# VH-VL binders against f1rd40r3617to3795, part 7

Target 1, 179 residues: f1rd40r3617to3795
Amino acid sequence: FNISVQSGYEAISQELCVVTCLKDLTSVVDIKTSSRPAMIGSLTDGSTETFWESGDEDKNKTKSITISCVKGINASYVSVHVDNSRDIGNKVTSMIFLCGKAVEDLCRIKQIDLDSRHMGWVTSELPGGDHHVIKIELKGPENTLRVRQVKVLGWKEGESIKIAGQISASVAQQKNCEA

## First folded at step 23 (VH-VL)

Design j1
Fold by OpenDDE, last read:
Structure j1 (fold): chain C 179 residues (1-179), chain A 119 residues (1-119), chain B 111 residues (1-111)
Amino acid sequence: as target 1 above (179 residues)
Amino acid sequence: QVQLVQSGAEVKKPGASVKVSCKASGYTFTSYDIHWVRQATGQGLEWMGWMNPYSGDTYYAQKFQGRVTMTRNTSISTAYMELSSLRSEDTAVYYCAREGFDYPYFDYWGQGTTVTVSS
Amino acid sequence: QSVLTQPPSVSAAPGQKVTISCSGSSSNIGDKYVHWYQQLPGTAPKLLIYDNYKRPSGIPDRFSGSKSGTSATLGITGLQTGDEADYYCGTWDSSLSSGVVFGGGTKLTVL
């Protein structure tokens, strides 16, 4: 899947040429970090020039970003941007994506290892259903690590996200922005 | 139901050691860090450190470095805090507490163990 | 001498609103989550507010938490006799001795 930073889409049926255009839900979810919550704004400010850097609270622990969705919000994808090429001494080499209905009942849905030069978005598809909590566990070779952006794509209940006759990501994104 | 049950009151002489136990129940013991906090009579709360029951990793407050040891027995879901070289100033109620979800706040507390250090 | 500063005491009549302040610095409250604990006389502390404003299950909405800059505030509305207790703010401090720190505690008296 080629998911845009601004929006994403899913092809429902080629026969009907119907595409589901996902919304950026990042602004309507609650984000918690395992350390330095004052920097959470950097994760959602739309800039890869700013970042969240883990702090002392989780120095000897797994770092995490937890996304909580309120009722009516359906997350389909979560995307995390890291730049190991710039964040020397703060690299992320492992991401584990977990999701569930509650923080105490999370299931691992994806694990990915990143090379020391990785720059870009890491995306996980979320399983269907009532998943209200998404947790990203982060590990690196140093005591601290940096994450530059987090995006949540999905749909709100009651909103139409279907675009007929569109199979291009670019076109779908444009229509989503105009809607 | 999450519960932390601590051992009974202790009376010790200066220079001695005390080991307080904290038995956890109602949840997966190895999934949550255990913290220790003490409170002298009529005083505020003082954080001592944390222990990860899964790995056994610990982190102690600087004030207690060299004197405190936090351990666990996973088979009986019990955390331990041992404080050595006891002083009169160590007289306090000692609490074990469970760390909450992915941040050092304490969502469940033991009932406390009174440790009295007197000559 | 606590890292976080609280008023030593506050008092109000039943039904009234009270606020308890917690003042810190950029190395703690300014950068970290703040939590609040209630300690009834002769009992262990109880989590009242976590992550600045979140209430654990069982905590009534009369209790509220907020944070701005390097200060946090606990609000209690509809004060009840049973609210008479000591209240502590807590957070993480990234100073030379990094770790959990507490305020000095505030004694709330219900008149």
Scores: ipSAE 0.904, ipTM 0.945, lowest interface PAE 0.5, mean pLDDT 93
Fold by ESMFold2, last read:
Structure j1 (fold): chain C 179 residues (1-179), chain A 119 residues (1-119), chain B 111 residues (1-111)
Amino acid sequence: as target 1 above (179 residues)
Amino acid sequence: QVQLVQSGAEVKKPGASVKVSCKASGYTFTSYDIHWVRQATGQGLEWMGWMNPYSGDTYYAQKFQGRVTMTRNTSISTAYMELSSLRSEDTAVYYCAREGFDYPYFDYWGQGTTVTVSS
Amino acid sequence: QSVLTQPPSVSAAPGQKVTISCSGSSSNIGDKYVHWYQQLPGTAPKLLIYDNYKRPSGIPDRFSGSKSGTSATLGITGLQTGDEADYYCGTWDSSLSSGVVFGGGTKLTVL
C-alpha cells in the first residue's frame, strides 16, 4: 500500500481531466498532532524512514493527527503510513478517520484495524462537500505510537475548472478539424 | 456560550479540606478535560492536574499527589477539586479551565474561587 | 527542573509595539506547542494565542505569536491602554515532573 504523489498523478491523468487536477496538498494544509508537534516535519518530508512519535502530553489519551484546510482547498484523500514491523514498541493497531466543517462537527467516516505486523499506507477517501477538518484517531497497545508519513491529495478551487475547460476546448477543436 | 461557574469563597483552618465546584454549560461537558490551576496573591499560575469527565480518569501534578482529588458529576455537568491537609501556603485563587482541542491549552476559564487558609 | 522565563515587566506608549519573550528548554518549548494567556487586573486568565501562533475567535490580529528553538514570543502592535495586563506563556514540560508549566508572567504597562 504505497502512495506516491508522482505515481498517483501519472496514473490518474490517463483517465479523466478531473484526474489531472489532483495534487499533493500536504504542504499547504495545517497539521496538528496531539503530542510532540516538533516532529510534524517527519510526517510531511516524503520519507518513510523518519517518524512522528507521540509524547507524554497524550500518553493517557487517544492520539490524533488533525488536518485543517483553508477556504479554497479541497481534500479528496488522506493517507497514513505506519510500519509496525519496525516500530516494535510504538505500534498502531487502530485508525479512525473523521471529517467535518469544524472540530465540533467531526463525523466518523472510516475505521480500520491493523495487525501487529502491518507495513504500509492506509488510505481514506473523503466524502464530497464542504470539509475543512480531517482528524485521524490512532490507538495502539503501548502508551506511545509512531506514524511515518501523512499525505493529502485533492484540488484547489479554480484550477480544476481551468484544466477541464482546456481539455473541453481541445475536444471541440478535434471535432471541428474533422470537418 | 461556553461558561464555567465556580463555587464561592472558602475560609478554612490548617489541616482541613476544601472542595471547589465548577459547573459547565454551553458545550458537551464529557467531551473536554477539565484542568485546575491556582494562583496565590501576587503570584503566577500553578497547574494542579486534569480530569476526564467522560471516564473519570485523572492526572495530578507531582506537587499535589496524595492531597488532591478531582471528580465530576456528569448528570449536572459539574467538576470538583478537593484539596486536603490544607496549609497556609494553599491560600490562593483556584480556577477550573477547559482543555482545548486535542492539546492541554485552556480555552475557557472559571471566574476563580478564593480559598483562604488561616489559623 | 525546567522553567519558563519571562521578563517581569515591559512598557510602551499607546500605539507602539511590544514583544514579550518566553525562554524554555528542549523538554518544553523546543518540543511542544506554546500558548499565551492575558490576565486583566482582577480577572481570570483568557486564552490569547494557542499552538504557537493561532488566534481564537475574537482576538484581534494585532496579537501574534511565534516560536524559534526553545524560545517563544508574543507580539502586540497598536498598543491600547486596555492591553495593560499580566501575560503568561504556557506549555507542556516532559521532564521528570511532566505536566503543564507556565512562565512567571510579564506585567505590561501602557504609558
Scores: ipSAE 0.829, ipTM 0.908, lowest interface PAE 1.0, mean pLDDT 87
Fold by OpenDDE, last read:
Structure j1 (fold): chain C 179 residues (1-179), chain A 119 residues (1-119), chain B 111 residues (1-111)
Amino acid sequence: as target 1 above (179 residues)
Amino acid sequence: QVQLVQSGAEVKKPGASVKVSCKASGYTFTSYDIHWVRQATGQGLEWMGWMNPYSGDTYYAQKFQGRVTMTRNTSISTAYMELSSLRSEDTAVYYCAREGFDYPYFDYWGQGTTVTVSS
Amino acid sequence: QSVLTQPPSVSAAPGQKVTISCSGSSSNIGDKYVHWYQQLPGTAPKLLIYDNYKRPSGIPDRFSGSKSGTSATLGITGLQTGDEADYYCGTWDSSLSSGVVFGGGTKLTVL
């Protein structure tokens, strides 16, 4: 899977295009949401047409998506897809990425502000190590917000990492749109 | 170790108010919401609301709107629940409970405070 | 009268398996996480299962939780005398008055 970062126009997009040997680990991680867990399937179904919408459980609270990796799973990147252009009453304007060995000991690793019309993937690189807990804290101007997809890229213990050549940004964008 | 220690039993008359305290220890008080749940004798659990110790924000069950006030003193890691206009139906054991990780489940409970309302 | 429905009581002999059901609707169990609490006589409730199936530290694997549709189930294998208690399911309900709701409780008797 190839990821292109559309927010911030930073060099992160080029780095992700080089890392073609990473695997999609989304199906082997545990995902928890701060509300409406019945919609978690929409975060990982491979479609940006479906979404998770926060509910009453976290009304007037920070919304969050928590990813827990099992032993032998090494997450390198986490990507979150939002579409503020379609989700008019459910926009995301802030993302905070946290990670740690346990849910009680999380450290902030990245904070990103999104404009009111942001559409696309937001990606954070993760520190190395086993048994990562990744938490994404989400804020918006309304009581509810929507997230379209979550992806975790990394490698499994015992597997060799094959480094392929860099792909063009256009190809990466195409793959993101199809995902 | 995480502990929630509540104040002692209360006896009140109808129309009076009661304020129950819940002192937290063994963790960062401002990092977890505190909930209040009551249980009448021989009955089930009834949720009352939550309070965020950091911001002081609260959310009350509709049944208790206008009668319940949840506050905190961060300097002594203590949460408070005040219930006014007491009725005989308010006779119950009142519990404070810590909200778990990023969802409304209760991983630690106080020992309970018995509140008796009688004329 | 509780939003969530539990059997009033269940009983079994030591070593046997018991299940406690919790029935709700699409506005609660169908959409939210379900949690289970154990309450020994004269004590405060204790968290037994959270997020449908997860066990807190110290809870033995004899206790299990599952959820399907608008129903949840607590399973207890290798029943012990010390398991005699009241068991409550709980979740969030988004209908009418949004908030935490509990089942009516199930009294487990060890014969």
Scores: ipSAE 0.907, ipTM 0.944, lowest interface PAE 0.5, mean pLDDT 93
Fold by OpenDDE, fold request of step 24:
Structure j1 (fold): chain C 179 residues (1-179), chain A 119 residues (1-119), chain B 111 residues (1-111)
Amino acid sequence: as target 1 above (179 residues)
Amino acid sequence: QVQLVQSGAEVKKPGASVKVSCKASGYTFTSYDIHWVRQATGQGLEWMGWMNPYSGDTYYAQKFQGRVTMTRNTSISTAYMELSSLRSEDTAVYYCAREGFDYPYFDYWGQGTTVTVSS
Amino acid sequence: QSVLTQPPSVSAAPGQKVTISCSGSSSNIGDKYVHWYQQLPGTAPKLLIYDNYKRPSGIPDRFSGSKSGTSATLGITGLQTGDEADYYCGTWDSSLSSGVVFGGGTKLTVL
């Protein structure tokens, strides 16, 4: 899984352009779940064959995954993988993305409803800035639900994320949309 | 600052009911679940259940099912715990506590309410 | 009696380090976050550690929490007389009766 973003790039020629390549920051953020934290490793192991399943701690409550970025980490996108076709009895039908500087000051930035057959990544763009807290609120028709993966894409302070690519702007845009 | 202020001590007869109040301040009352925990003299902590002040939803420990009722009045940011069919074994200090961020830990506690059940 | 097992008491001299253990099972500590509470004599419990190792505001770094497998540990360095209190571990248990569970408590005496 890789996402190339064409924000702030300039097309030099038909075959050469400067693109922004975001980094996978999932390994350097803190992740908290509203239940069964022992399964957090399944959210970040790079496999959609494993999963986090909510537990009794948040039974009859909204389930949540909270991501805290450390200093110098700038999250640009958060992506959540769900497979409702496989996770019968553990479906996710609603995702709410919130973000803020602190857990006490979160703002809703995106809400998505998922159908009972949804399989794949749900991605939210995040506002710019440092020291973000990202919360994903999850709801489903059953007492428990499953999430397969969580991915955080962004950049580290001091690192250049602009690279020269031998692709056209149109191709780059298409790849970004398909990711 | 966050505060939970509970009602005063109660003395009850066996078979009676007691209703303890817990007034919250310093935060949005409906945004955090309220839990109740009791402690008999010289004993450990015993969890009773939680109440969501926004929805009014509750979940009680099995031991207290059918005997405990947790409610709230949102207009005055007050949670209530009523325990019926009191026994001598119910003699304890009862605490309300606020659930922390996105998990059942208790970041703020009331000062406690002593409930004595005696003939 | 308690779902979680703690030593009934521990003691040490001022300035020393003490550890308090909390033992559970796969249905609680092994799968859940563990929290610690301090209860000074005659007072309500106070949150000391949450989510295994996190300290709330106002708790000094001489208090630490850790978890491994089905056991959790509270560490106190630079022991002070004011640390004399009862300490409780707590977590969620997903056994026959799901809910918050506590250890039996550990009385810490500062010699």
Scores: ipSAE 0.906, ipTM 0.944, lowest interface PAE 0.5, mean pLDDT 93

Design j4
Fold by ESMFold2, fold request of step 24:
Formats: structure tokens, C-alpha cells, sequence
Structure j4 (fold): chain C 179 residues (1-179), chain A 119 residues (1-119), chain B 111 residues (1-111)
């Protein structure tokens, strides 16, 4: 009974099929952290039992996770998992999402304050256009903070053409099953 | 283009202080931390600390705590490093360097300022 | 000597390939990004490689970086006489006196 995320439309167009058929692209993007890059694997392993914890490189500074996409990778959403209920001494209470073509022209697209007991995903939809860099600025009350996962959802150029034909047939079949 | 231009060579006596300037151009001065690195003749690089031009916050390498002061004047996009109680082993070329994107690596360097400490 | 260990010198003929190693520990290279700087005679250092393997604009792709465990490597192919310089690795060290550390430097001679 729910509608697609795109403007409340039902899944009856190839536009909605592309949005509906988003893939997890996390393994094909470059991820940089402001500290302890050896722990980046904990952000991308699909587990909320592991974490990236910031280090002393960014002590008393804003912490960040920066995602860079090569040509042909089109990110549509970025999601960050935080668990302040478990990470009592390493809470994240503020996130700012920025994007741009390069690190020099990042623009803020979302700011959110998180409750001290927040547990779950924080998601930002990325605006249309040719954006190659996404930055997430993180702040908390302690000198260190923890993030449990990062996900990048989107589509790969070229694969959408092959899959779009197959997905369009699946959408048509799904519509035929409606009364 | 990004440029860091430092003040000229200095000759000082032991016990004196020296203040080296670093004028930035070609970018937003307050957006990037400034580090100071020194190099004695024929030797390697030695990190001294960083200063935020935005806030004025500093972090000094332990070896220099109590002797170094890093400051700025944002109106003229200039960073400063002052080293006090000079000794002969402080004879070196002193560089300012701009911190790169979100990590302490140095993407632009000043030309260096030679400081000679002699009696 | 330095927290990061580099060979004092390396030499090779023009057109050849060289590598320069940088050995550290779990408190630095094993946990942190590694960077490389080139210092031509009489000049300031210049960034060559950052974040282990990334190349700033204007640095040709014959320069490369990698790391494995607690060691990092700078690779230079197609060696030119203009590559004669001192090369430094640099990283953050989280041991007792946290801060930026550099290797002792490697003098590259092109013969």
C-alpha cells in the first residue's frame, strides 16, 4: 500500500524503477575518514556490531567521513548508522551532509541534531547533478565518537540500461498482478 | 594560485626569541590549518605543531611546548610562529605548511625562513 | 634516528624504476594515512602522494604509493634526472607524544 519514494508515484515508470532498483554501491566508492582510517572496514562490513572510532588526529576538531565516486557511479542516498545507546562515551549528536563536484566546492544539503539515545540510520537524499564527493561532518560531546556503518545507494552507468529492460518487465508484471 | 610567503632570514643570539611570518594567498585563509615544520642543515623534517586560523586554536609538539607560540592575523591572512629561549640547536629552516583536506598532510609549503642562532 | 625508517639512499639509471620504503609501527603507518614529500635541492618540500596512494594534481602517474601492514612504499617509474631529490614519508603517530612524524629521508640519485 505504500508509494515509491519518488514524489509519491506508484512504480509505473522507468524513472521510479531506477529509484526502486537502487543498489548498494558502498564497495565501489572511496571512503576517507578524518582519523583512524585503518578502521574504515568497520564502516563497510555490513555489521552494526563493529565501529569506526575517531582518533587523536582530529582531537578537538570536527570529525568527518568523505565519500568519493569515480565516473559512472551515481550515488542517490547516503546513510550513516549511529548507536548512542551503546556508544555512551563516543556519541554523535550532530551530522552535516555536504556534497559537490570536488572537495573545494562542497555545499551543505542536510543538518540534523541527534538525541543522546539515538540508535539507527540517518539518511540524506543526494540532489540531482554531477556530484562526485559527499562529506559527512560529525560532532559529539566527547573527544572521540563512533559510527557503526555507512551505506551508499545508487546506480552504475551502463548496468541500468541492461537492468532497466529487465526491471521494466518486472514492473509491468507487478502492475498486471494488481486488481 | 595557493601561495605561502614567509619572512626573511633571521640571526639571533641564544636566549632570544624569533617570530616568523607566513602570508597566505589564493585561498580562504580561515578554512585550512597551518602547520610549522623545521629542518636543520642537512637533516630531516621536524614537526612543531598546528594552528587554526579560524579559531586561533593550537596544538604543539611536546618538544616545543612552553617555547613556541603560533598565532595569526586574519585581516592580512598571515600566520606567525614565535620560538623563545633560543639555543644553537634551534638553527634551522622553518617552514609554514597548509594542512590538506581533513587530515594532517601538507599540500602547500612556504619557501622557508632560515633562523641562525649563534653567539 | 626517526620514528619512521627509510633507507638513506637509492640510485638508478634514467628510465628505470625505484622504490623507497618507509617502516613504522602500529601506532603510525599501521593505523594512519601515509604521505610522501619530494624535496629538490635548495627548495621546500612538495607533496607527492597523500592518503597512502592518492596523487595531487600536477604529479605524474609514474609516482605511486602503497602501504601494507606497518610499511609504506613510494614507487617511481620512468626515472628522470629531475627526480634527484630527498624523499620523506610522513604520517600521524599516536604513541606517547602524539603528532606528525617524518621518516629520516631517502636521497635518490639518478645516474
Amino acid sequence: as target 1 above (179 residues)
Amino acid sequence: QVQLVQSGAEVKKPGASVKVSCKASGYTFTSYDIHWVRQATGQGLEWMGWMSPYSGDTYYAQKFQGRVTMTRNTSISTAYMELSSLRSEDTAVYYCAREGFDYPYFDYWGQGTTVTVSS
Amino acid sequence: QSVLTQPPSVSAAPGQKVTISCSGSSSNIGDKYVHWYQQLPGTAPKLLIYDNNKRPSGIPDRFSGSKSGTSATLGITGLQTGDEADYYCGTWDSSLSAGVVFGGGTKLTVL
Scores: ipSAE 0.829, ipTM 0.911, lowest interface PAE 0.9, mean pLDDT 88
Fold by ESMFold2, fold request of step 24:
Parts: sequence; structure tokens; C-alpha cells
Structure j4 (fold): chain C 179 residues (1-179), chain A 119 residues (1-119), chain B 111 residues (1-111)
Amino acid sequence: as target 1 above (179 residues)
Amino acid sequence: QVQLVQSGAEVKKPGASVKVSCKASGYTFTSYDIHWVRQATGQGLEWMGWMSPYSGDTYYAQKFQGRVTMTRNTSISTAYMELSSLRSEDTAVYYCAREGFDYPYFDYWGQGTTVTVSS
Amino acid sequence: QSVLTQPPSVSAAPGQKVTISCSGSSSNIGDKYVHWYQQLPGTAPKLLIYDNNKRPSGIPDRFSGSKSGTSATLGITGLQTGDEADYYCGTWDSSLSAGVVFGGGTKLTVL
């Protein structure tokens, strides 16, 4: 077997273990709302000055935002931004986070109550794995409520760490990466 | 396997009432709202309202407000729609339909119940 | 008097592509999810497309949905004789009397 020393080193170094970093995956997940889906862009535009406001489809019901990840998308955290100090008539006072592999399998993973002046992010860590469905149930004292942003943080299968354009190695090593 | 099975056809006189039943099976009855939709012969679909089997809450289309009552019996997984003060223009096929996930679209429908209003 | 307008009929040969339009307003299609139902002769309606463009299990990928502005479109490629049916768009309408509204229906004939 005839392999040059230069070729051997570079081949092994290029198979270095992939360490996936958490990234903003919000643009590659599907987002559904229980009402007024035309306003979903306000949840994902990176601005706390815009909002999704629930409509009359769910006026007398629990409101929800549901996030669906395709195969290969590993959502690790989901965050929801609420500003009850600005959204005086559209407050969110309760959030329940649910997660499963399908809408039929959703189980509660976090519940939190928010005071009437809450401003900021509420974050839930998600179980390990890919292909999650995440539902956020929202309640407030009025028939409508507002959410200002949603973010999904995680990693995408097959992505490698991009560093300075090159990875070098001084000793031959076996690729060791599970996720 | 999700199934909605409705009661049989009815013939009524103007001014009477009719009550149509819709028995659900193959899923948790209290987890999904039930809607009612009617269709006159050769015509399109007309939404009548919804009922929550969990709470018994209802919301009726304005056209039927005051004439329609939607109820359920959770012990036998059955929804009901009663329409009073019947007129000839109420002659139609009446469907129950299950609301889908967190939005009013209809993923399963009953077979329909024909109600004929004639003198 | 329908808040959602569909063509009354469309036709095409087997293997062709057809589209069925559904025109509404900012109080319905422009603001809400749109769904499509197929009604084969003598049967109850069946869900084809929900939430604008999603297909339930068992619906072939030759059925597709989209929307733009206040209009929605059902697309059917690889047309088959078994696709001959009435097709309805449906959505929520928030105008005068809030609730579910349907288009008038489109009869698809496969020649």
C-alpha cells in the first residue's frame, strides 16, 4: 500500500472529530401559530419591536406556537420573548413548553408563570435528538396576547466547524464524533 | 383508526327541530374540537360552529345563533347538533368534523346525515 | 354571495397539471391558514392540504398548495381520472361574522 507521508497526514487531519456548536436554527424550522399566521414573520425577524398578536381563531382558547424540525435538525433550546410592560392589553402570564417526535406525542417539559410586567426571554432546554416537535402553550388574562420573538438554538447534522480555513495534525488519529 | 359515525337520515316539517349525533372512535374524544358543516343538494359547504368536548364550550356561526345548540356526552364519545325552527332551506346533508392540530381545519369527517324539511 | 371565490370548473387530460385558484381578502386568506378539501362524488369531504402547503399522510406529493397575498392555489400534477371531484378551499374569516368560510367549489373534470 503506497501512501505519501504528506497525503497521510492531511487526510487524517481532515477527519478530525466534528464538534458541533449551537447555532440559531430559527430560519430552518417550521413555525405554526394557533392564529394569525400572517404575523409569523414578526416572530423570526430578530426584532423586539414587532410582534405576533393572536387573533379570533383562538380567541376563547389556549394560544400556541408550534415548531417542527425536519430530520437532521437538532434543536437544543427554544426561547420566547414577551414584553408585558409594552403589551398592556395583550399580556402573556403563563407558558407551557411541550416536546415530542410528533404532535400526538407531546409531553410537558417546562411550565412557568410570568408576572404582569415581565419583559424578556423565557428559555427551555429540549431533550436530546433530532426531528422534534415543540409546542409553546400561552395564556393571558385577555382574549388576545402578543409574543415578540421566537428563537431556536441547536445544530444541524453533517455540519462541520469552520475554523480559519485549515485543520492540521501532528499524529494520525481516528475520527471520533457521535454528534 | 379515527372514525366519526353519524345518526340516520331525518324528515321534518317546518318549525320542528332536529338533533344529529356524531359518535367518535379511534382517538381521545376530549382532545379535539368538533365542528358542524352542512351542504345543501348540489351546493357548497357551510360552517355552523364548533364545540369543545373537553369543556362543552361552543361558538356558533352568526347565521345559526339562537337556532343551533351543540352538546356532547363524553361518557359515550358522542357530539350532538340540534337545529330548531326548521325551514325548507335547512334541507341539507349535515357533517360533523374533527378539528385538526391547533387550527380550525378538518382532518376527519362523518359520513353525513341527510335532513329533509318539507311539508 | 361567497367571501372566497373559486372558478366553477376546470378540466385537463390525464398526466397534465392543473391549478385551482381561491381568491379572498385580507380578513381571511391574507391573514389566515388556507386548507383544501376533495369531495369525490357521493362522499364526505376529505382533507388534501392544510396550513397552506402541508399534506396529510396518504396524500400524494403531486398535490400541492401555496398562497400569495389574498389568493391561494391548489396544484395537481400527473392528473389521474380518480382526481375527478369537487375541490373546496377553506379558511378562517375575521370580517363581520368571524368563522370558517369555504369557497364555492371547483369541479375538476379529467378528459
Scores: ipSAE 0.842, ipTM 0.916, lowest interface PAE 0.9, mean pLDDT 88
Fold by OpenDDE, fold request of step 24:
Structure j4 (fold): chain C 179 residues (1-179), chain A 119 residues (1-119), chain B 111 residues (1-111)
Amino acid sequence: as target 1 above (179 residues)
Amino acid sequence: QVQLVQSGAEVKKPGASVKVSCKASGYTFTSYDIHWVRQATGQGLEWMGWMSPYSGDTYYAQKFQGRVTMTRNTSISTAYMELSSLRSEDTAVYYCAREGFDYPYFDYWGQGTTVTVSS
Amino acid sequence: QSVLTQPPSVSAAPGQKVTISCSGSSSNIGDKYVHWYQQLPGTAPKLLIYDNNKRPSGIPDRFSGSKSGTSATLGITGLQTGDEADYYCGTWDSSLSAGVVFGGGTKLTVL
């Protein structure tokens, strides 16, 4: 399922032309990195021109980005943007997505290998529920790697995410891809 | 509950070696790195290095390179720190500490092992 | 001598607020998470604050951490006699000898 970097759409009912619109929750989640936290701002600034680069703290270790959702925040998808074509010497070749209610109860939900030329978003769907802790474990061939953006899509408690309209699922998907 | 229990006090001669053990319990031993920190009497904390119980990988502070060896026995959830060529300046309380979640802070500490180096 | 600089001592009366500063550089505090440890007399250090401002379970909200630029600050409100201890800031330093570094420690005396 291709989810927009800015927002996500999911068709609930074709008969009723109801679309679910997921909100960008990136600004309301807590982000932690395994190294160089001063660069976390680059992960959420909306630009793929900036990046987080892992540092000495996690040298010879698995690198990670951890997202913690506060109460009332329901994350549905997490997306990570990498650009191995630009980040020579800092490539990401493996991503493992873990999710749980607490940091000590994380379960692997997705694993993906990236080729040395990968450029773009990698997205993982998250299990339902609130108070998610999402951890992305990152590996590459070098001691350091770069991640350019992180995006969290979901919904807030009490907010309606249903959009009524005369749009088909295909149109909704197109808008989602173009957003 | 998480606990790190260290071996007892040691008295060594200069030039000798000391090996301190740190038994972990209450959590998955291989999931967290173990660090070693020492503290001379009345002095501050001095970081020595870390060891990954999972892989056995280590990274030592420059000051201790060549003299320190950090190992583990996963079957008994025990980490070890061996310091060789002991000097009087090595007299200190040595602590093992568990690395916190995905960053080198220490969320649990052993009770400390006093190592005295005296002729 | 320590990579991170702390005041050697601070003191205050019970109920008052104290702050302990930790000064570093761009190679450590400026770029890394800062952590704080409390060490009561004759005991092992205890984690007080991690990741600049997070409290572990069991640490009361009287303790707070903050970071700005190349400096970090530990705040203690409602000072209690039991707070008399040594306090250390710690972080990672990226240098030729990269590794964990600590401040020199601050002795807190409750008057």
Scores: ipSAE 0.897, ipTM 0.944, lowest interface PAE 0.5, mean pLDDT 93
Fold by ESMFold2, fold request of step 24:
Structure j4 (fold): chain C 179 residues (1-179), chain A 119 residues (1-119), chain B 111 residues (1-111)
Amino acid sequence: as target 1 above (179 residues)
Amino acid sequence: QVQLVQSGAEVKKPGASVKVSCKASGYTFTSYDIHWVRQATGQGLEWMGWMSPYSGDTYYAQKFQGRVTMTRNTSISTAYMELSSLRSEDTAVYYCAREGFDYPYFDYWGQGTTVTVSS
Amino acid sequence: QSVLTQPPSVSAAPGQKVTISCSGSSSNIGDKYVHWYQQLPGTAPKLLIYDNNKRPSGIPDRFSGSKSGTSATLGITGLQTGDEADYYCGTWDSSLSAGVVFGGGTKLTVL
């Protein structure tokens, strides 16, 4: 019904986004790590040359990265970059993705095993439901592990029109929509 | 609704041991680690270590290594701390505390158990 | 013997603001989350602030936390007589005896 209102007049005078664009929401979410939170900037700086390395707080525990979204933020994909080929003493060989309305409601949505030479992004599509918390559980064979980047892609309420069934996983690797 | 209820006060002689219990309710006992913290009269807080109710894994502060044992019984949602070879300087209030979400901070505490070590 | 240093006491009148400092090092506050606990007379400690600046449910927004470098600060505005308590900072320390450490505590007196 908005399409019929906007025919003709607005097409000449302004750039109109006619498709849903996934946006990089990483800068507007809260990120918590299970250890060494001073290194969180390395997860969000856009560089795969920096890393978060887990610390003594969780050396005998499952390591985690938890992402919390404020009201109006809708995460569609979460991506995690690991490089076991460089991080030979800090490998990640297992990831479990969970999401829910709160930390008490987290449910597993994806489990991935990574080989000892894995290098690159691991992506989980998130359900389109009412969730505000995403947790990534990480395990490896050593006492510590490294993650080099985290990205959250999605949409902010009031910004875009979604086209159902046309969002692809490859969009999760792009920084911004080029509308 | 989350509650940690500890066993009652104890008086011990030097060289004895003490075992303090901590019964949890109002949450899933195996989902959160339990820490033990003590406080001597008029003094600050001293961390003793943690125990996972899920696995039974433990991590003890170096000062207590060899004297402390932390255990649990998951069927009754109860954690235990046993301190052996007691000395007068072990006189303190002993607290159990629940670890918060994915980091060692303490979001709920037991009421404390007074342990007095005297001759 | 506290790894984290707090003033032993502070005081202020009802309605005033007070801050309580907690000084540490790069092996603790500089690298880790900082938490604050309130201990009312004769009671167990209670979580007041976690992860530097977050408030648990039921803690009023007149309590705040912040962290800069190797120091953390608890702020309390609109002081009430019920705020009279001991206040402890806590964090993880990664030195040779890795584990949870607390400050020595600060006694707040509301006059």
Scores: ipSAE 0.827, ipTM 0.907, lowest interface PAE 0.9, mean pLDDT 88

